# Ledger of designs, part 1: VHH binders against Imidazole glycerol phosphate synthase subunit hisH (hisH)

No score or structure here was measured in a lab: all are predicted.

Target 1, 214 residues: Imidazole glycerol phosphate synthase subunit hisH (hisH), of Cyanidium caldarium (Red alga) (q9tlq8)
Amino acid sequence: MKNIGIINCGMGNLHSVSNAISNIGFNPVIINASKDLVSFACSALVLPGVGSFDLAIDRLEKKNLIEPVKLWIQEDRPFVGICLGLQLLFEGSDEGSKPGLKIFNGYVSQFKHSLVKKVPHMGWNKLYFNRFNTIDNLVPHYFHYDLQPWAYFVHSYYIEPKDCYTFNTTSLTFYGKQKIVSSISYNNILATQFHPEKSGLFGLFILKRFLSSY
Unless a header shows other numbers, all headers, positions and changes below count from the first letter of the chain; antibody chains aren't numbered by Kabat.
F, E and O are the ipSAE of ESMFold2-Fast, ESMFold2 and OpenDDE, as the mean of both directions, binder to target and target to binder. V2 is 0.75 times the mean of E and O plus 0.25 times the DockQ between their complexes.
Where letters were taken out, [cut] stands.
Atom coordinates printed by the task and the answers are left out, and those that the model quotes come from them; centres of patches stay.

## First folded at step 1 (VHH)

Design c01 (framework vhh_gocatamig_d2)
Fold by ESMFold2-Fast, scan of step 1:
Structure c01 (fold): chain B 214 residues (1-214), chain A 118 residues (1-118)
Amino acid sequence: as target 1 above (214 residues)
Amino acid sequence: EVQLVESGGGLVQPGGSLTLSCAASGFTFSSYALAWYRQAPGKKRELVAGISSGGSTVYMDSVKGRFTISRDNAKNSVYLQMNSLRAEDTAVYYCAADYEWGYTYDYWGQGTLVTVSS
């Protein structure tokens, strides 16, 4: 059974993510410090979280996890970002001052009240997968044409990628008049704005498919 | 400002051929996916063909083997070569950019009319 490291940045969702990882046949291990990465010999890392970009960066820095996580990604080791974990891969938040992990170019922006009915975007919503950029075979072809899967969202900020077409696979979601990048795949990174651990069988399917590749 | 300008539409007989062209400006063309949609009177707009920034293509089932989409990044242009045209191909054809983001396009052209009739 492979160990999957779940990074504790103090921003929540550890229990639900840990349960999802167990349910799909892996051994979840909680990463509280860089030494845990060595001790547990993880096959992949998951960075979950909900809430403030700057607070998450601050907490990761206090745990000395910023550099180990960046090195993990730079070594092309498998990585999953969930909700805030997706956002932290970018340069920073428009409402904050702390730099993100800067894996991808672009920023995290707050929803514009003129474009959306309510903030946060909370509830189930449809995913529209990029039907041209599916090189990693992450999502079956039928999800692009026949099935529009639904996933669970809860967020007040969304990513604005600067280099949109560097990703192998993406999905879009529409909230009011706002177009949201709801997931990305790039090399050995899977990152979702939705919560796969709370998105039923579809969410578990995506996690299992990605993690089983390693 | 972003612009997509279609050309090449016209009247052709069944079995004939046309090449549609779309000239783009105002964005980094090579980074964007391009697609051709069509809409006949009283019908919904439908995807005909798409091409990614990397050159991967997709086609509607009814046009596979008859239509070919291509791009020329040096000319900021995308093309739709249409062969063995049928009466049901009659529609206004639209060029769209940003199809790599699933079923959504940020930019659309004005359209070009294709009429297949004897």
Scores: ipSAE 0.006, ipTM 0.218, lowest interface PAE 9.7, mean pLDDT 83

Design c02 (framework vhh_gocatamig_d2)
Fold by ESMFold2-Fast, scan of step 1:
Structure c02 (fold): chain B 214 residues (1-214), chain A 120 residues (1-120)
Amino acid sequence: as target 1 above (214 residues)
Amino acid sequence: EVQLVESGGGLVQPGGSLTLSCAASGSIFSIYALAWYRQAPGKKRELVAGITSGGSTVYMDSVKGRFTISRDNAKNSVYLQMNSLRAEDTAVYYCATVEYWGDLYSFDYWGQGTLVTVSS
């Protein structure tokens, strides 16, 4: 059984992510410090979280996890970012002051009421897959009828990418008039704005497919 | 919404070269995969070349080694460099994005097309 490290950034969602990792056949281990990465010999890292961008960065800094996580990603080791974990890969939040991990170019922006009726974007919504990315990436070009491409979202901020040469967009989602990047697959990174651990069989399928490739 | 506008079409002799450009408007151009399609009179539209958001490319067999697709996200543009042109390459060329949902749902943004004529 492979160890999958779940980074505790103090922003919640550890229990549901840990359960999802167990349910798909892996051993979840909680990473509270950089020494845990050495001790547990993890095959992949998962960065979950909900809430504030700046608070998450602050908490990762206090745990001395910023540089180890950046190094893990820079060494092209398997990495999953979930919700806030996707957002933290970018340069920063438009409303914040703290720099992100800066793996991808662009910023995290708050939804505008001119484009959406209510904040947060909360509930199930459709994923629209880029056909050129899906055959080679985490999602097959054609889905079985029993695997529905709906996912669960709960967020008040969304990513605005600046440079596509650093990543491949896997899916888009529409909320009101706002188009959202709902997932990215780039090298050994899978990052989702939705919560695969809360997205039924489809969410578990995505996690299992990605993690089983390593 | 994304709007696409093609340019660069024209008349060229067999063996000649031509560069097509596609300019996009919209705040999220960088996240799209983009493709060039072509349609000759009375024929079905066919995929010529595609490029993902990360820069991976695909080509139709008959154009491999002759055509090169590229993108410039700072300029919100995608290009098709066409070398060693043949009479069979005569068609209206379209720039498109593709968003899809497996076999159940597909979502495309298309440009209006640019005519390429290869003749002596």
Scores: ipSAE 0.000, ipTM 0.182, lowest interface PAE 11.5, mean pLDDT 79

Design c03 (framework vhh_gocatamig_d2)
Fold by ESMFold2-Fast, scan of step 1:
Structure c03 (fold): chain B 214 residues (1-214), chain A 122 residues (1-122)
Amino acid sequence: as target 1 above (214 residues)
Amino acid sequence: EVQLVESGGGLVQPGGSLTLSCAASGFTFSDYALAWYRQAPGKKRELVAGIYSGGSTVYMDSVKGRFTISRDNAKNSVYLQMNSLRAEDTAVYYCAAEVTYWDSGYEYTDYWGQGTLVTVSS
């Protein structure tokens, strides 16, 4: 069974992600320090979390995980970002002071009540996929035409890419008048704003297909 | 008016080759991703090959190494070179021009051709 490292940034969601990883046939291992990455010989890393961008960065810094995670990604090793984990790949939060991992250009912003009726964006919502992106190889063709997948969201912040919707954007989701980048696929990175561990068979399918590729 | 017109289909023996062509008009060709889809009798339409505006390509696993998609932006055309054809490649082949993402919220924005029949039989 392959080891999948789940990075503990102290922002929660470890239990549900660990259970999902076990359910789809892998061995979840919790990464609390850089030495754990070598000790467990992980095939992929998962960065989950909910809540504050700056708090997550601060906690990763205190655990000495910022540079090892950046190096993992720079070496093009498999990486999954979930919710906050997607957001941390960007340059920073508009309302904060801590720099993100800076893998992608752009910032994280809080929803505006002028554009959405309720905050957080909580519940099931539709995904609109790019047919030609890497993640599309993991999703059966009929999901693009015959069935729009639904995924589970719970977030008060969303990403604003500097280059708008680029080749790296895998799916969009619409919440009120707000357009959300709901997933990104680039090289060996899969990052989702939704929670695949809470998105039924579709979410587990995406996670299993990505992780089974490595 | 947007038009995609396929050509090059026909009857071919197993192991043979065909080149499909699709001529496009009525939109800014270089801004679109182009794809070839196919539909066999009683089956759903499936993606065979795609080419992004930047030239990167995607293939269905069963055609990798046998089929090659290419585009010519100066001629507003996309091509599918099909080699080592098999009986299971028999289908109506459709050319499609599509955005790489949708920002309308509930509608897909695609342009489709009328299709061209490819029959692989002895």
Scores: ipSAE 0.014, ipTM 0.239, lowest interface PAE 7.7, mean pLDDT 82

Design c04 (framework vhh_gocatamig_d2)
Fold by ESMFold2-Fast, scan of step 1:
Structure c04 (fold): chain B 214 residues (1-214), chain A 121 residues (1-121)
Amino acid sequence: as target 1 above (214 residues)
Amino acid sequence: EVQLVESGGGLVQPGGSLTLSCAASGFIFSSYALAWYRQAPGKKRELVAGISSGGDTVYMDSVKGRFTISRDNAKNSVYLQMNSLRAEDTAVYYCAKYEVFGDEYWYFDYWGQGTLVTVSS
């Protein structure tokens, strides 16, 4: 059974992610310090979390996990970002001054009340894949009466990538008048704004498919 | 584990016909939807035809009335009968499996290597 490291940045959601990883046939291990990355010999890392961008960066800094995580990603080792974990891959957030991991260019922004009626964006919503005419990005729109993937969201901030052409695959989600980049893939990175661990069989399938490749 | 093996491609003149077949293994064939995709040189990959586990079919507009997708659950095979072929149909054709999650959601799974169809005078 392969070890999948779950990074504890103190921002919650460890139990549901750990349970999802166990349910799909892997061994979840909690990463509290850089030495745990060596000790557990992880096949992949997962960075979950909810809440404040700056608080998460502060907590990762205090645990000395910023540089080890960046190095893991720069070595093209498998990495999953969930919700806040997706956001932390970018340059920074409009809520604060702390730099993100800076894996990708762009920033994290708050929803504008002129474009959405309530914050957070909470509940099930549809995924639409960019570049729908590539094999890796195709969603079968035609086979049944309701053919779009639905995923569970709970967030008050969203990513604004500088250039979506950087990514191998992206998905979009619409909330009110706001267009959201709801997932990205790049090399051995999968990062989702939604919570695959809370998105039923569809979410578990995505995690299993990605992690089974390594 | 899951394998899809395409066959039946070849060189054919405009107006001709070909039947592509896809032999499947490693899953309960009758429970899954199957589809044919194609990719022409310099173009993006596109869905040509699909068939559900229940036998419902869909087609891209440019092939509707000319192509027919079918399945044989006893032989674990899906077929694409192509009639009235045009130069624009020249492409590598791929077989794909879909998984249903929950009640109606579909996800693309691909394991086939493709079969080349050339329509030329």
Scores: ipSAE 0.000, ipTM 0.128, lowest interface PAE 13.6, mean pLDDT 80

Design c05 (framework vhh_gocatamig_d2)
Fold by ESMFold2-Fast, scan of step 1:
Structure c05 (fold): chain B 214 residues (1-214), chain A 122 residues (1-122)
Amino acid sequence: as target 1 above (214 residues)
Amino acid sequence: EVQLVESGGGLVQPGGSLTLSCAASGFTFSYYALAWYRQAPGKKRELVAGITSGGSTVYMDSVKGRFTISRDNAKNSVYLQMNSLRAEDTAVYYCAAGYTIEYPDSYTFDYWGQGTLVTVSS
């Protein structure tokens, strides 16, 4: 049974993510410090979280996890970012002052009330995947409404990628008049704006497919 | 400011050929999937051909083997080579850019061109 490290940045969702990892046949281990990465010999890392971009960066800095996480990703080791964990991979937040992990070019932006009726984007919503990428095997062969993937969202900010033309695949989700990049895949990174741990069998299926590849 | 500008449309006889071009500016072109759509008067807009950022292509059944989509990332351009044209190919052709080509509805694409008219007659 492989160890999957779940990074504790103090931003929540640890228990639901741990339960999801257990349910799909892996051993979840909580990473509170860089020494835990060595102690548990993890096959993949998961960075979950909800809430403030700057607060999460501050907490990762205080735990000395910024550099180890960057190095993990730079070495092409398997990595999953969930919600805030996706957002932290970018350069920074519109309302913040702290730099993100800067794995990808672009920023995290707040929803505009001119484009959406209510903030946060909260609830179940549809995903549209590119059918020619590895993740497209999660999309039904026929594009029927009832066979379309749905996932659970709860967020007030969304990513705006600028110059990363090397994403292997992305999914899109539409909220009001706003188009959201709801997941990205790049090398050994899977990062989702939605919460696969809260997205029923579909969410568990995505996590299992990704983690079983390594 | 984002722009997609189509060119190359015109009048052609049945069996003839045309090449449509779409020049893009104001976004990172190589990141995006690009598609050609068409709409005849009184008809629904439909996907004709699409090409992903990685170069994979899709075609509607009625144009497969006759039309070829290609892209040039250095020139921020996408092309539609149309051969063996038929009267039913008469439409306004639109260039579109987005993250995916799977779902051919208007909000799947971030950016749309103004369209170029193709008329196949006589």
Scores: ipSAE 0.005, ipTM 0.238, lowest interface PAE 11.1, mean pLDDT 81

Design c06 (framework vhh_gocatamig_d2)
Fold by ESMFold2-Fast, scan of step 1:
Structure c06 (fold): chain B 214 residues (1-214), chain A 120 residues (1-120)
Amino acid sequence: as target 1 above (214 residues)
Amino acid sequence: EVQLVESGGGLVQPGGSLTLSCAASGFTFSSYDLAWYRQAPGKKRELVAGISSGGSTVYMDSVKGRFTISRDNAKNSVYLQMNSLRAEDTAVYYCATLYFESWGEYSDYWGQGTLVTVSS
């Protein structure tokens, strides 16, 4: 059974992510410190979380996990970012002043009341997948032409990538007048604004297929 | 009001060239990814070329090396330079904000289209 490391940045969602990883046939291990990455010999890392960008960066810094996580990604080892975990891959947030992991160019922005009815974006919403650069054999092959995938969201901030064409696959979601990049894939990275662990069989299927590739 | 207005279409001989232009208004042009789509008689609509807000480009295989997409943010315009035109390039060409789905094309804003006819 392969170990999947779940990074504890103190921002929640560990229980639901751990359960999802177990349900799809892997062994979830909680990563509380850099030494745990060595001790558990993980096949992939998952960075979950909800809430404050700056607080998550501060907590990862205090646990000495910033550099080990960046090195993991730079070595093209499998990585999943969920919600806040997707956002942390970017340069920074308009919420505060701390730099993100800077894996991708672009920033995290807060929803504007002029464009959306309520903050947070909370509930089920539709995914529209981009096949622009290449066909990702992970997700696009699972749907017939008249199917519309739905996923569960809860967030007050969204990513604004500088260049979406760098990604192998993206999905868009529409909330009020705002377009949201709701997921990205790039090399051995899968990162979602939605919560696959809360998105029914669709979410579990995406996680299982990604993690089973490694 | 958001508008995309295409121009530059027309009748051209095989091997000829045309430049399509799309003028945009009513949104922050520099922040949007943009595309040219086409729909030929009796065929599905297809993505021809796309350009990101950052300037990265993508092309349909059959037009790669013949067509060039570009943008001018100061003029709120996107262009499609079409060289070495073939009869199979005959279609109505649409300027649109860019999105392509696994089961079709999706765009938030569309132009009215401009007809390109390549006689053979």
Scores: ipSAE 0.006, ipTM 0.194, lowest interface PAE 11.1, mean pLDDT 82

Design c07 (framework vhh_gocatamig_d2; at its last look DockQ between E and O 0.04; V2 from the best seeds 0.00; counts 0 for: pae E 11.4 > 2, unsure alone 64.8 < 65, grease 28.2 > 24.2, SAP .758 > .668, placed apart)
Fold by ESMFold2-Fast, scan of step 1:
Structure c07 (fold): chain B 214 residues (1-214), chain A 121 residues (1-121)
Amino acid sequence: as target 1 above (214 residues)
Amino acid sequence: EVQLVESGGGLVQPGGSLTLSCAASGFTFSEYWLAWYRQAPGKKRELVAGISSGGSTVYMDSVKGRFTISRDNAKNSVYLQMNSLRAEDTAVYYCAAEGTYYDLTGYYDYWGQGTLVTVSS
């Protein structure tokens, strides 16, 4: 049974993600400090979280986890970002002062009431998957298992990649008049704006497909 | 890695003909809806012709009977044969592909760089 490290940045969702990892056949281990990455032989890291971009960066910084996480990604080791964990991979928040992990170019922006009726975007919504940038064999397989590509969202901010035409978008989602990049896949990174740990059988299927490839 | 590269544009006299070609790379060409758009001076970019993966075609009213779109899946290419060209056909012509996302129609996320067609003299 492989160890999957779950980074505790103090931003919530730790228990639901841990339970999802356990349910799909892996051993979840909680990463509270850099030394835990050495102590546990992890096959992948998961960065979950909800809420404030700047607060999450501050908390990761105080735990001395910024550079170890960046190094993990730079070494092309398997990495999953969930909700805030996806957002933290970018340069920063448009309304914030703290730099993100800067793995990808672009910023995190708040929804505009001119484009959406309600903030946050909260509830189930449909995923439109990219045919040419997918989690390994994800899309053809979910049709085989009678799974529907719907996932649970709860967020007030969304990513704006700098180059929307060449960016590694795995799925799109539409909320009101707003187009959302709802997941990305690049090298050994999977990052989702939705919460696969709260997205029923389909969410568990996504996590299992990605993590089983390592 | 995904690219659409147009060729065949140029200067032609009214009543003349041109064939535009678009070479595609980096994706499964046969699954895509392919289209030719144009942007004339002072006008919005508009659909000229489109062709489905199955070969069904659509044309702008002003080009019906004059232009023909075709595809060659073995060569990863789409073509626009333009006959009886008029001054009002002067535009930059763009190749576009749709079908990148499952269950999403009318969304074009891959565009070529464009090729200039000038009908003059």
Scores: ipSAE 0.266, ipTM 0.698, lowest interface PAE 1.8, mean pLDDT 85
Fold by ESMFold2, look of step 2:
Structure c07 (fold): chain B 214 residues (1-214), chain A 121 residues (1-121)
Amino acid sequence: as target 1 above (214 residues)
Amino acid sequence: EVQLVESGGGLVQPGGSLTLSCAASGFTFSEYWLAWYRQAPGKKRELVAGISSGGSTVYMDSVKGRFTISRDNAKNSVYLQMNSLRAEDTAVYYCAAEGTYYDLTGYYDYWGQGTLVTVSS
C-alpha cells in the first residue's frame, strides 16, 4: 500500500481528505514537518485547505514546509492541490498579503458582486472538462451519462492564471457571470478548486485515477 | 454551415515529409481545439495531435518529435507537418474541431471528410 502525504497546514479538512485517500485504496499519512516526507516514504503529496491564504502560508513556513513542497514539485513528483491548495500554487491572493508558492503565474481574486450574487460559491456545480490533456483519461468515462460531472465547491476566491503555456486548464465552471478555472494540471500536478473528497463517487474516481498512475 | 476541408494528402516515400492543411468555416475557430486523427484500414481511429485554443499541443507517443501541429487563426486553418514518415503512418487523416470542454449531455464535434496519406516505396 502506497503512502500519500497530506500536508497539515492547520486549516482543517484533514479528516475528509484522509478518509477519501483511504477509501480509494491508499494509506494517508499526515505531514507536519519535512522529515515526515522521508520517514513515511510518501509516493504522492496532497496540499488541502479551506480558509485563509496568509495563515496557510504562515503555517507552512513555521513547519519548514515551504521549500520541501516546492522541491517536491520541482522534482516532478505526484502532487494534488485541493481548494486553497490550488490557490497557494499561484503568486498571491486578494484574501491576503503574503506571497504564494509561485509555482504558476497568476493571482487569486475575490468574487465581485457585480458578477455573482452570493459569496461564497457553495454547493454543487458543473464541470466542463478539457479534452486534450493527461487528465482527460479521467474524463472520457463520463461520456456515457453514467456520472454527471458535478463537484462540490466552497470558496470566496478564484484563480486568474496569466499564462496557458505553463499548465493546462482541465476544467471550467460558471458561477453567476464569472467563469472560473475549476481544475488545472501540469506534469504530475493535479489541482482543483472543488473538493474531490466531498464530490461523491466522481471525486473519488478522479483522485484514484490520478494517484494510481504512480 | 460548418465545414472542415482537409488537403495535402498523397503518396510519399519512407523518410519523406508532408504537410496536411485543414480549412475551417462556420464556427468561431479561435475558441475550439483543433486536432488531427487518423484511421488505418481495419484499425480504430486515433488521436494524432491536438492544439488548444491557447496554443498548447499534445501528440501521440509514436509521432512525438516527427509531427508538428500548428494553427493560423487569421486563416481559420490548422496544419500537421509530418516528417520522417514511416509505413505505419499510412492512414486517412481527419481534421476535427472539438469543444474545449465536455457537457453532461454530450455535444457534437466537427469532422472533415479525411485525406489519404500513403507511405510506401
Scores: ipSAE 0.000, ipTM 0.197, lowest interface PAE 11.4, mean pLDDT 81
Fold by OpenDDE, look of step 2:
Structure c07 (fold): chain B 214 residues (1-214), chain A 121 residues (1-121)
Amino acid sequence: as target 1 above (214 residues)
Amino acid sequence: EVQLVESGGGLVQPGGSLTLSCAASGFTFSEYWLAWYRQAPGKKRELVAGISSGGSTVYMDSVKGRFTISRDNAKNSVYLQMNSLRAEDTAVYYCAAEGTYYDLTGYYDYWGQGTLVTVSS
């Protein structure tokens, strides 16, 4: 059984992510330090999180996990970012002042009260996928045309990626009048604004499909 | 063993018609979303048409009104009727079966080896 490393940045949902990983047939292991990556021989990494951008960065720094994570991604090893984990992949956030991992170009922005009724965005919402993507798409095409997938969201900020056209697959979600990028699939990276571990069979499917592809 | 075998490809003149067939075996055909893809030289593989288990169809814009996808679950087959063929339709056409997530086990995608369609005067 393949070990999946779950990076502990102390931002919650570790238990739910661990359960999800177990449910789809992998062995979750908690990563608290860079040495854990080697010790557990992880096949993939998951960066989950709910909460403060700066606090997450700070905790990763204190654990000396910033560079190992960047290197992991650079080496084209499977990586999953969930919610805050997605946001941390960018250059920075309105939520804080610390730089992100800068894996992707772009910024994390706060919801505008003029466009949304309530913050945070919390609950189930629809995902919209691009049409006629390549064979390398993570999401089967029948999701584009046959089924409308829903996912569970809990976030107060949203990503504004630059160069979105370079991503293999993206999903969009509308919250109020705000269009948000709700997921990114790019090479070895799956990053979701929603919580796949809380998104029923769809969420588990996405995780399993991605993790099984490596 | 899972198999998808395309047939029906060949050389056709512009404005002509061609019917592609795909025979599938080795999996529960009725549970899969079926599709035809094509890949032209130097281009990325693209979805041409898809059909759900329930019979809902989707087409790329450039083939709408010209191409028709259909399936026969009893024969484990999917078809692509291509009318009013154009030079730009020249490509290798692939049959595909995309799995569902309902049981978290049938998400495998299966592909045929492809059949060449050449539209030329």
Scores: ipSAE 0.022, ipTM 0.337, lowest interface PAE 4.8, mean pLDDT 85
ESMFold2 (binder alone), look of step 2: mean pLDDT 80; pTM 0.800

Design c08 (framework vhh_gocatamig_d2)
Fold by ESMFold2-Fast, scan of step 1:
Structure c08 (fold): chain B 214 residues (1-214), chain A 119 residues (1-119)
Amino acid sequence: as target 1 above (214 residues)
Amino acid sequence: EVQLVESGGGLVQPGGSLTLSCAASGRIFSDYALAWYRQAPGKKRELVAGITSGGSTVYMDSVKGRFTISRDNAKNSVYLQMNSLRAEDTAVYYCAAEYWSEFDTYDYWGQGTLVTVSS
C-alpha cells in the first residue's frame, strides 16, 4: 500500500481528504512538520485546505513546510492541491501580502458582485474540459465527450493565471458571468478548485487515476 | 487573421530525426500558446508538445527526452525537433495556436503534415 502524505496546515478538510485517500486504496499519512516528509516515504503529497491564503502561508511557514513542499514540486514528485491548495501554488492573493509557493504565475482574486450574485460559489457545478489539455492522461475520453462531470465547490476566491495556461488548464467552470479555472494538470501536479473528496464517484475517480500513475 | 502552415514531414528510418516547422501569419502570434498534435490511423488526435507565450513547455510522456518544442516570435514560427523516432510516432502532425482573452478563446489549426517512421 502506498503512503500519500496529507499536509496539515490547519486550514480544514483533513478528515474528508484522508477518508477519500483510504477509500481509493492508499494509506493516508498526516504531515504535521518537515521531519514527517523524511520519515514516511510518501509517494505523493496532497495539500488541502479552505479559507485564508495568507493564514495558510503563515501556518506553513511556522511548520517549516514552505521550502520542503516547493522542493518536492520542483523535483517533479507527485502533488495534489485542493481548493486553497490550488490557490497557494500561485504568486499571492489580491487581498493579501504573503507570497505564495510561486509554482505558477498569477494571483488569487475575490469574486466581483457585478459578475456573480452570491458569494461564496457553493454547490455542484459543471466541468468543461479545455481542448488543449492533457485530459486523456487523467480521465477516459468518455468523461469529457459523453458525460458532463459535476463537482462540488465552496470558495470566495478564484485563480487568475498571468500567462496563457491553456496547456495547464484541465477544466473550466462558469459561475454567473465569471469563468473559473476549476482544475490544472501540469507535469506531476493535479490541482483542483473543487473538492474531489466531496465530488462523488467522479472526484474519487480523478484522485485514484492520478495517484495510481505513480 | 491567423493562418498556420506546417512543413518538414516525411519518411524516416527508426532512430532517425525530423524537424517540423509551423509558420503563422498575423501580428498577435507572440501572445498565443502554440502546440503540436498528432493523429494516427484509428486513434484520437493527441497533444504531443505545447509552449506558452511565456516559454513554458509540456510534453506527452512517450516523447519526453526525444522531442523538443521551441518558438521564434520574430519569425512567427513554432518548431518540433523529433529525435530517436519510433514506428509508433507515425502520424499526421498538426500545428495549433490558441489565444485566451477575457471574453473569448481563439484557436487556429494547420492542415497537417505526415510523418512516417518505417524501413
Scores: ipSAE 0.005, ipTM 0.218, lowest interface PAE 12.0, mean pLDDT 81

